# Ledger of designs, part 5: VH-VL binders against Transcription elongation factor GreA (greA)

Target 1, 156 residues: Transcription elongation factor GreA (greA), of Dehalococcoides mccartyi (q3z8e7)
Amino acid sequence: MVEKIPMTASGYKKLEDELSTLKVKRIDVIEEMRLAAMDKDMRENAPYHAAKEQRGQIEGRIKEIEHELKYADVSEYTDTNTSKVNMGSTVKLRDPKNGECCTYTLVSPKEIEPLKGKISASSPIGKAVFNRNKGEQIEIEVPSGTLQYIIEDISF

## First folded at step 13 (VH-VL; from b5 with heavy chain N31H)

Design c6
Fold by ESMFold2 at other seeds, fold request of step 14:
Structure c6 (fold): chain C 156 residues (1-156), chain A 119 residues (1-119), chain B 112 residues (1-112)
Amino acid sequence: as target 1 above (156 residues)
Amino acid sequence: QVQLVESGGGVVRPGRSLRLSCAASGFTFSHYAINWVRQAPGKGLEWVAYIWYDGSKTYYRDSVKGRFTISRDDSKNTLYLQMNSLRTEDTAVYYCAREWRIFHAFDIWGLGTTVTVSS
Amino acid sequence: DIVMTQSPLSLSVTPGEPASISCRSSQSLLYSNGYNYLYWYLQKPGHSPQLLIYLGSYRASGVPDRFSGSGSGTEYTLKISRVEAEDVGVYYCMQGLQTPYTFGQGTKLEIK
């Protein structure tokens, strides 16, 4: 139903840390609302309404992070000798026609920057390289035709 | 700095030729398809021609087929547009644009060079 | 040839207010690999076009997050959540699915 969210261990940790920070901030904002509510005229209470808006933003972000953590698909790689592409891998692809190389890093959906080589595992390039070994040929289908590459190197 | 610089524009009479150049710097030229796009005075953008990253495929809009030839010299990081039998309708600013192989995005455009065809 | 139709062709917006531009294609731009081969460019007065959005929804490097693209198939939308004076210019959609690549007619955005 809901697709898994690929991410690195560092990405997962970052979300956990942000969640912890937001939960602390939520406590502070709720207290600010309570203190502002001591003013009996709530309709004209700008501090109360400001805190209420901040709380809504914090609650929304918390819900988003909890969803991402719940559906996260996390990989841990500590050994640079692995031969298989996974989350967090940097893959060097060589075009056998002209010998030129390009480099892509598999990142979480929040870190995607395709023109800088940061792609998701679900992208056409990501699907083609995921779980593949160094030396394998891969194909990427685009409207202009089929592009062929060799996985020249995998690093982490 | 990643850039494309066009040159070779000018004022010519109908039936004459011009050769446009597009000099690339700051990136690996052979990784990209390159396009020519033109814009007539006061008008919108119109794609003209395209050459694949390895030079194996070229395409032209119908109105320029047989008159224009796109080519690339990867050793000089330069794209060319040879424009023969020029017509008044070819009057435009001509841009070269870099296209990503997989994403087909025109992410870098030149400043343009002006071609005026008039009697 | 794939025909690209933009709406509106002209748009006058108060600074700080949202804007929305529609682009329709005569055939689907969704390719079997899952990408929508649709692009948005901005041409500021006196400048070359610049890429804003590629593949329907991805922002190009350096494009502010107030710009967003959405849509699939034959209908696409560019949204500006809070228009600034710097956003003035002509917006073009383009299809990159098949040659000849084709552009919409352009949408001129003005500040009022």
Scores: ipSAE 0.182, ipTM 0.625, lowest interface PAE 5.8, mean pLDDT 84
Fold by ESMFold2 at other seeds, look of step 13:
Structure c6 (fold): chain C 156 residues (1-156), chain A 119 residues (1-119), chain B 112 residues (1-112)
Amino acid sequence: as target 1 above (156 residues)
Amino acid sequence: QVQLVESGGGVVRPGRSLRLSCAASGFTFSHYAINWVRQAPGKGLEWVAYIWYDGSKTYYRDSVKGRFTISRDDSKNTLYLQMNSLRTEDTAVYYCAREWRIFHAFDIWGLGTTVTVSS
Amino acid sequence: DIVMTQSPLSLSVTPGEPASISCRSSQSLLYSNGYNYLYWYLQKPGHSPQLLIYLGSYRASGVPDRFSGSGSGTEYTLKISRVEAEDVGVYYCMQGLQTPYTFGQGTKLEIK
């Protein structure tokens, strides 16, 4: 079974647009590499090495987006499912040990800023809370251990 | 303003002890793991010690195990490093840095306190 | 212990030109939760280190978009698309996957 990546229709479209832009940029960077390679000494050619690295970054991002689009699960809630965590939800997580809370919002890949509380549905936090109800206990696995939280509040 | 402020550094002879403090303000201290990182003069960064957000786990680099003790007092928003049996190799600027539980990022660092161990 | 290897150890860059710093780890920093536990810090002369990039590719607050991080597993890159005078300092990569946390040797960036 393959894990699906929940996202909104607008999030899916933004990824498609980014992918299209990156494919065009990839063509441009490959041409930059070709032109820079006309200098016969590749070992000392800073423009060539910079373009090669940029190509690597573009290829990596394209691969990530293609994966996200391939496994995308586009969900739209129109009327009856507003009580569960979904794309665009803001969740308040309570630490049962001390009662302190932290807040995260599920956003599309372009909007991700983890230290500002904006995370994807495919992130460790997103996977743990997606499609869950207020009051449920969740676990988040990180290298330092397993963290336990209770979903204190869900808002949009 | 989110801050970490170290204190307790000084000049001591080998074999002596110092106790460093790191005072936290502007954020909920109990949400974060805290680290000590040091930098010898002219050298790179070297991680020293770690304490988990609830104090239940501590870890040390091998060269300080048995000599240094990290602790936290969440009621005072303060982190401590007790440094015993100091050696000349411990001479460094010591920084405290907060660590996010899930993301492990050290996003806030103190200004550092200088420890000089010399004969 | 995870060994972090940085290259180059020194850069001298004309303002406006790009710079690239690589970091290689002795084992994968990609954890089963999907995050790469790799971080970039800048220490400007006379200052404490500051976070630039976390989890391999996310920019910290206030970090200009000319800084970007990429890579996964054992190979990571920090890029500055157009170097400015305020970018002078020493750049460190760090792994946050397992204790002891470890840093690369540092890359000193200077303006020509």
Scores: ipSAE 0.692, ipTM 0.851, lowest interface PAE 1.3, mean pLDDT 88
Fold by ESMFold2 at other seeds, look of step 14:
Structure c6 (fold): chain C 156 residues (1-156), chain A 119 residues (1-119), chain B 112 residues (1-112)
Amino acid sequence: as target 1 above (156 residues)
Amino acid sequence: QVQLVESGGGVVRPGRSLRLSCAASGFTFSHYAINWVRQAPGKGLEWVAYIWYDGSKTYYRDSVKGRFTISRDDSKNTLYLQMNSLRTEDTAVYYCAREWRIFHAFDIWGLGTTVTVSS
Amino acid sequence: DIVMTQSPLSLSVTPGEPASISCRSSQSLLYSNGYNYLYWYLQKPGHSPQLLIYLGSYRASGVPDRFSGSGSGTEYTLKISRVEAEDVGVYYCMQGLQTPYTFGQGTKLEIK
């Protein structure tokens, strides 16, 4: 049972672009390590250690992306279920006390930017809205209290 | 264009009052909680007071309770800090900072206004 | 009150080298909704504080990817993979879990 990784077509393309960029960076960092390794000062080979850490991060990220692309499930989230919140949906939440609205888009893990309204389905907001219809009331628990919203609109 | 601008600072003697203002522009002010944070000369950051997005909740650090009052006027996009019975230890640069309701991040800070309390 | 303790309080770093700042809280900052209510701010000399990292690990808009935040519960770390001259200033952690919100003492980062 290999679990598929849901993502939007835009998310898939961004991962492909990131992978391409990382593979180029990997080449550069490997050369930096090679040159720094020739200068092995007992006390001060900070350039070597910095490059080694950077390479490790690059290699790890490449592995993650290759796994995600291999098991990606790129679904058509347009038009097939615009009545319910799903992956790729943009949801407009209205505060019933004052009529003010805020907007969130459910995105894949690599696209998460909460302050820009891009959240995961597993976030507090995502869990509250997932698979819900326009007009439903939802609650979000935060340390400052319980926030009440009505799903005003769902779009893609 | 998203901005917070503090004003109303000055030099006063202990026991006097000042009112600080924080004018917001470029965003929907009523969406956010707002905080006052101060910094004494050469010292670190110290949270002072908080007002919830709808004004229904206010909180204060213990050392200012009963002396300072935070308020907001959403029709003017302005936050206020009324500071009474000022003490020398209240001397600081005072910043206002907006806070996101769910994420509690202070992503926009003002430039600060200086309050000096001295004999 | 939740006490926030930073270490080190001063850090001198050669340009291009990594830096690491730790922050410990007197109680867990992980809330039942899954968020860690921990924030990192940078105050550059002569400027207001600016948000770097929120909810423990998310970078604020415009923050370079050489900055990363990690940790959960009571222990958090800010890392700069390669320090640049523009990174000079004082770094503060803050908890946003309960009032009074509290900051660490600050870590002054200087270039060697």
Scores: ipSAE 0.635, ipTM 0.831, lowest interface PAE 1.6, mean pLDDT 88
Fold by ESMFold2, look of step 14:
Structure c6 (fold): chain C 156 residues (1-156), chain A 119 residues (1-119), chain B 112 residues (1-112)
Amino acid sequence: as target 1 above (156 residues)
Amino acid sequence: QVQLVESGGGVVRPGRSLRLSCAASGFTFSHYAINWVRQAPGKGLEWVAYIWYDGSKTYYRDSVKGRFTISRDDSKNTLYLQMNSLRTEDTAVYYCAREWRIFHAFDIWGLGTTVTVSS
Amino acid sequence: DIVMTQSPLSLSVTPGEPASISCRSSQSLLYSNGYNYLYWYLQKPGHSPQLLIYLGSYRASGVPDRFSGSGSGTEYTLKISRVEAEDVGVYYCMQGLQTPYTFGQGTKLEIK
C-alpha cells in the first residue's frame, strides 16, 4: 500500500534543502574514507570506521527524505518555477557591471578542474552558489578584490 | 586558437620611450586581468605590471612606477605598456600573460618582444 | 614583497628517475577562501613560460599526470615521477596572492 505524506510547500522545501546538504556531506565523508583507506589496514583504521558510520547515517536519512518527497502531498501550493543549485548543477553567472557571463558545474572531487569550470561545492564559487535560486546575487572574495555575480541560469 | 602577440620592441638609447602592444585573439579579452612579465638576458622571470579586467586597478613593480603605464583597449582586444625614461636595466624580453579573475592563473603567455636599452 | 625561494637551483636527472623541486614563501599563500595562490611554470629552452600547476596542486590542461604539486601555506613541492627528455628547462614557482607578484629564482632541470 502506497501512503501519501501531507506537508506544506515550506515543509517540502525544507526537505529538499536538507537532501541537498546531505548529498554534499556524503561526498565529503566518502572522500574522507578514501583518504583514510590509503594509510592503514581497514580493520585497524579508526578514522575510516568513524567515517563509515557517519556515511551510514547520512545514507539512511537521504533514503528517508527521498521517500517523503516521492510521496508528498502538498496541501498549500507555491510554484517558484526554479530549483536550487545542487550537486551536478551547471550555473551561469552574470557580471552585473557589463552583462558578461561565465559558467561553472558542481562536480565530485575527482572531476575538479577549475580552469574548465568544474568546481567542488566547497570551493569559493561552490559555497557562494550552493542552495541559491536563479536571480540571486552572490559575491566571491579573492585577493584581487570582491567579485559580484547574479545567478542567470541553473541547468542540470 | 587562443593567443597573445606582443609587438613594439626594439633598440633604444637610455632616456627614450617605447610602447609595447599585446594583441589578444581566440578568447573574450574583457574577462581577464592582464600582466606584463619580463626576463633579462640569462635571468629569471620578473613581474612588471598588472591591469584588472575592467581597467579599474593597475599595479606596478617599484622599479618602473612613474615611468611605465599599463592600459587596455577592450574594443581592440589590445593591452599596452608605455615605457618612458628607459634605463639599461629595462633590457629584457617582455611577455604579456592573461590572468583568471578567481584563480589568478597565467595560463596563456605571448611569445615575447625584445627591448634593448643601450647607449 | 613576498620572497619566493626555490631549491635546488639546478638539477641533473637520468631519464626515468624522479625529480623534486621545493618552493618556500616568506608569507603564507593560503587565502581565507581556501585557495593556495601558488603556481608552477616551465620555460623550455627558447620558449615562453607555460603553466604546469595552479593553486598549489591543480594540473593545467595537457600537463601529464607524472607532474604533481603539493604543499600549503609557505612550503610547496613540484614532483616529476619519471623525468623525460622533454622536461628540460627552467621551473619557476610564483605567488599570485598579492602584487607585486613574485617568482622564485628558477630551477634548471638537465638530463645527464
Scores: ipSAE 0.653, ipTM 0.832, lowest interface PAE 1.5, mean pLDDT 88

## First folded at step 14 (VH-VL)

Design d1 (from b5 with light chain R59W)
Fold by ESMFold2, look of step 14:
Structure d1 (fold): chain C 156 residues (1-156), chain A 119 residues (1-119), chain B 112 residues (1-112)
Amino acid sequence: as target 1 above (156 residues)
Amino acid sequence: QVQLVESGGGVVRPGRSLRLSCAASGFTFSNYAINWVRQAPGKGLEWVAYIWYDGSKTYYRDSVKGRFTISRDDSKNTLYLQMNSLRTEDTAVYYCAREWRIFHAFDIWGLGTTVTVSS
Amino acid sequence: DIVMTQSPLSLSVTPGEPASISCRSSQSLLYSNGYNYLYWYLQKPGHSPQLLIYLGSYWASGVPDRFSGSGSGTEYTLKISRVEAEDVGVYYCMQGLQTPYTFGQGTKLEIK
């Protein structure tokens, strides 16, 4: 319904930690502004203007983090005990015609390197293997035809 | 190390035959399609022929179809190009290049072998 | 056959300056699986071609970050952010969507 922001569980935790730190800093900066405002000549009050700028930056970052946390869609690696392909899985695909294998790891968008076996869940290979079990047959469509593979192994 | 090495080039008169070989090492040959690409002196790259990883599909550029035959022997990790009825227009450096099945990238090329067809 | 048209066919670049090469295909190279079947190769003087960019925008192994590929459909661009002496050679785009695979005419890059 509302566009989600994909992130890992560790990314979510990092944002939570940053938010907590910023909320403490905000309290300190508001106090700094209050103390600086006790100076009777506000036109030349450098401490007040510096604190006001810092507060603006802190408030902006807090608002940004709160938005990201509110709409976060946490995609996380499963532990090594799961039998289904998920984010972070390494999948060994066997070609039943010649018995040869190829290996792919489902990675986040920033880590995609297809010739090194690092692919996204939305890639042709990723879509074919996602949520599948060891032993399942999959098909991958490429311009030269349909390729068939069997999921030989899943690891993490 | 991943490597492709071409051989079998030479100087020959029009109408004669040559067979090029491309020896593969350092990778599982049967997982890849292989291509022949040629380059005439002072000219650009021109795709010549292609064989699928399992040998089930072969394709040729129109100007060589019926004269050239691409084949592979996976037990020897070797690709061949039989070139019959050679013409002066076939004069070029011939490269073999491996192709990834899903990504179609030519990530490894040989050094090339020179074929000269002249009267 | 898919015709691949490169421009420019030749360029001279001052060292350290950027360069840009365009490639146009006569048909879309974006396949229904989501990949753009477009490739960039560099042939240095006296050498065989080497892969730089595959599927429109991914770097081949060992390719410096100063190279980048972009585009989709029928229009593609190779950019070099700061040209170095070792970048001299002929750049080719290729489509790998359908046989016969076809190359652009090549773009010869020289240092001024």
Scores: ipSAE 0.671, ipTM 0.831, lowest interface PAE 1.4, mean pLDDT 88
Fold by ESMFold2 at other seeds, look of step 15:
Formats: structure tokens, sequence, C-alpha cells
Structure d1 (fold): chain C 156 residues (1-156), chain A 119 residues (1-119), chain B 112 residues (1-112)
């Protein structure tokens, strides 16, 4: 019932490293809160409230990473295995209306940068291309409408 | 570099017309939706009009509908805003901004052109 | 129309201190494809707006890591972990879910 999160081995490792760093940082922020709370007036204690907010951010990110690692589905492949789109694939999508292409690479959650063409397998683009072959037509649904593309090339 | 440059602003009386241009360079213009966004002196940002990447869809804020027409000429990499029946409330700096088709982000903005409507 | 409400409308910050700006929408900006169609822009004095954060949490190119965006649905936050002098200007949230696209009122950030 819980959807698996595709990622590369390098992506998994980066999440593990971030988690370790955040757990150390959490300890530091909890100590900052403790030291700030030694001031008797908590209502006007800006350092305490700043540290409390930082802790909330850290706790939230830790939970997110732990979920991603728990449900991670790590794939193995080589640059010569380009028959279908998979994790680590780079896909070139052609707009049939104007012939122009755009390129996306399926990456782990830590590496996502959509405007640089780095997307997850669970993104709208990723879902549309995952496990597809060169030459297939795909649709991507966005609020502005349904976009149609042709998978022009697949590489790694 | 990726660039948008507006032109055609000026000072006009109410009821008159102006046409703004937005010249694009450094990217494939036909892949993007383009928006006009305006900012009255000392005020916030206000979206005005939108044209889809292939020109097939246009949308306008209600206060300009029927008076303003957005258009694009992809052969010249140029966006236009024809502004008719101008009102003092249309006084603003007008920006063009490109919009990504899937992500809807306005990642590149022009420098703006000033339109002043006064008697 | 989707109404975007920012708070605070202004703030004055000592360099090196954190800042936080909230943005609330009159309806959810989370689309069925999983994206939150929420954007943050900074307009520095005398300049046109620049994109900082898109789809709620992703950084635009060249944006320092002291900026972060979070939230989903109807509530979103922009945070600056350590404010610098170059961060002065007006911050706007925008929804890109449906036309007419709408902006918040703006939050003016000043250095003390």
Amino acid sequence: as target 1 above (156 residues)
Amino acid sequence: QVQLVESGGGVVRPGRSLRLSCAASGFTFSNYAINWVRQAPGKGLEWVAYIWYDGSKTYYRDSVKGRFTISRDDSKNTLYLQMNSLRTEDTAVYYCAREWRIFHAFDIWGLGTTVTVSS
Amino acid sequence: DIVMTQSPLSLSVTPGEPASISCRSSQSLLYSNGYNYLYWYLQKPGHSPQLLIYLGSYWASGVPDRFSGSGSGTEYTLKISRVEAEDVGVYYCMQGLQTPYTFGQGTKLEIK
C-alpha cells in the first residue's frame, strides 16, 4: 500500500549522510534551547524561540529522510542499459508541435532540481516516462493543461 | 545570456492606447508561456495577462479584459501587450516574465517599462 | 480568485539574525500531480523581481542556502537563517495554480 521511492545508490548515501549531520545538529540546537531557557523570562526570549523553530525544521527534515530511506527502492544499472527509462536515466523529450527538445534526468530526492532538469521518478515527468521506451508518446498533466511529448532518446 | 527587454512605455492621457513590446533573447522563446505583470508606484505586484507557449491560450485579469490584448510573434522572439482605453489605474511599471510549462515558475523577468496615464 | 495573504507586511532585522515570512492561500495550492504551485520572489530596491523558491521548496539558480521554503496546501513559509545586507527588499509569494495568478501583499525586509 505504501509507494516505494526509487533512488540511486549515490542518492541513498547522500540521504544517510544528511541524516547523520542533522542528528548531530539536533543535539546542538536542543542544548542551545536549554541554555537560552536558563534566562527566567521565556515570553521575550528571542534566542530560545529562534532555537525552537530551528529544532522544528530539523525534526521535520529528519522524519522526511527516515521515511525516504525506509521506503527506498535502490536500482543498479550501467550506461549500456538504456532500453527503458529507469533511475539515473537521462531522457530527451520532443514536443511534436514545434520539434524542440528538453532533457530530464531521473535522480534521487536529494538531487532534485527541476529547473535544471533533475527530477524524481515520482514527479509528473518521472511518472510519465518511467519504464517507457524510446519512441513512446507520453502525457504530462499540469494545471495549465495536458502536455504531450515523444521520448526521443534515453541515456545514462 | 537569457534576457527579456520591455519597451513602448510612456505618458498618455486616459482613453488613449499604447503598445508594449518584450524582446526575448538567449533561449528558445517558443517553449515558454509569457506573462505581463505590473506594479503601480509604491504598490505590490499584479498579474495582468498570459499567453501560452504556442499562442493558443490567452488569459487576462478582469480589470483589463476587453481593453488589453496579449500576443506573440515567435519569428521575432517578441511579446506584445496592446493596451486600449487606458485608465489612470493602469499607471504602473510593466514587466514581462517567462513561465516554465510544467513548473509555472517565473524565472526570468525583464527590467520593466513605465506607463503613466494622467490628464 | 485565490487570495494570498502574507505576514508580516514588514520586518526589521539585525544582520546575522533569522527571518521568517508566512504566506496563506484561500485554497490549497497542492495539485493532484503532487506539486505545490507556490513561489517566492524577491524585489531588491530599484530592481525587477527575481525568483527565489519555486513549487514551495525548490531553490532557483544561484539562491544562497540560507533561504529555505516549506509548507503545503494553504500555508507556506520562507525562512532566512542569517539575514545579510543584500537580502533587503520586498518578498512576494505567488500562486501559479490557476489564472488569474495572484501575489501576496509583499513583505518589506529592512536592516536595523
Scores: ipSAE 0.659, ipTM 0.838, lowest interface PAE 1.4, mean pLDDT 88

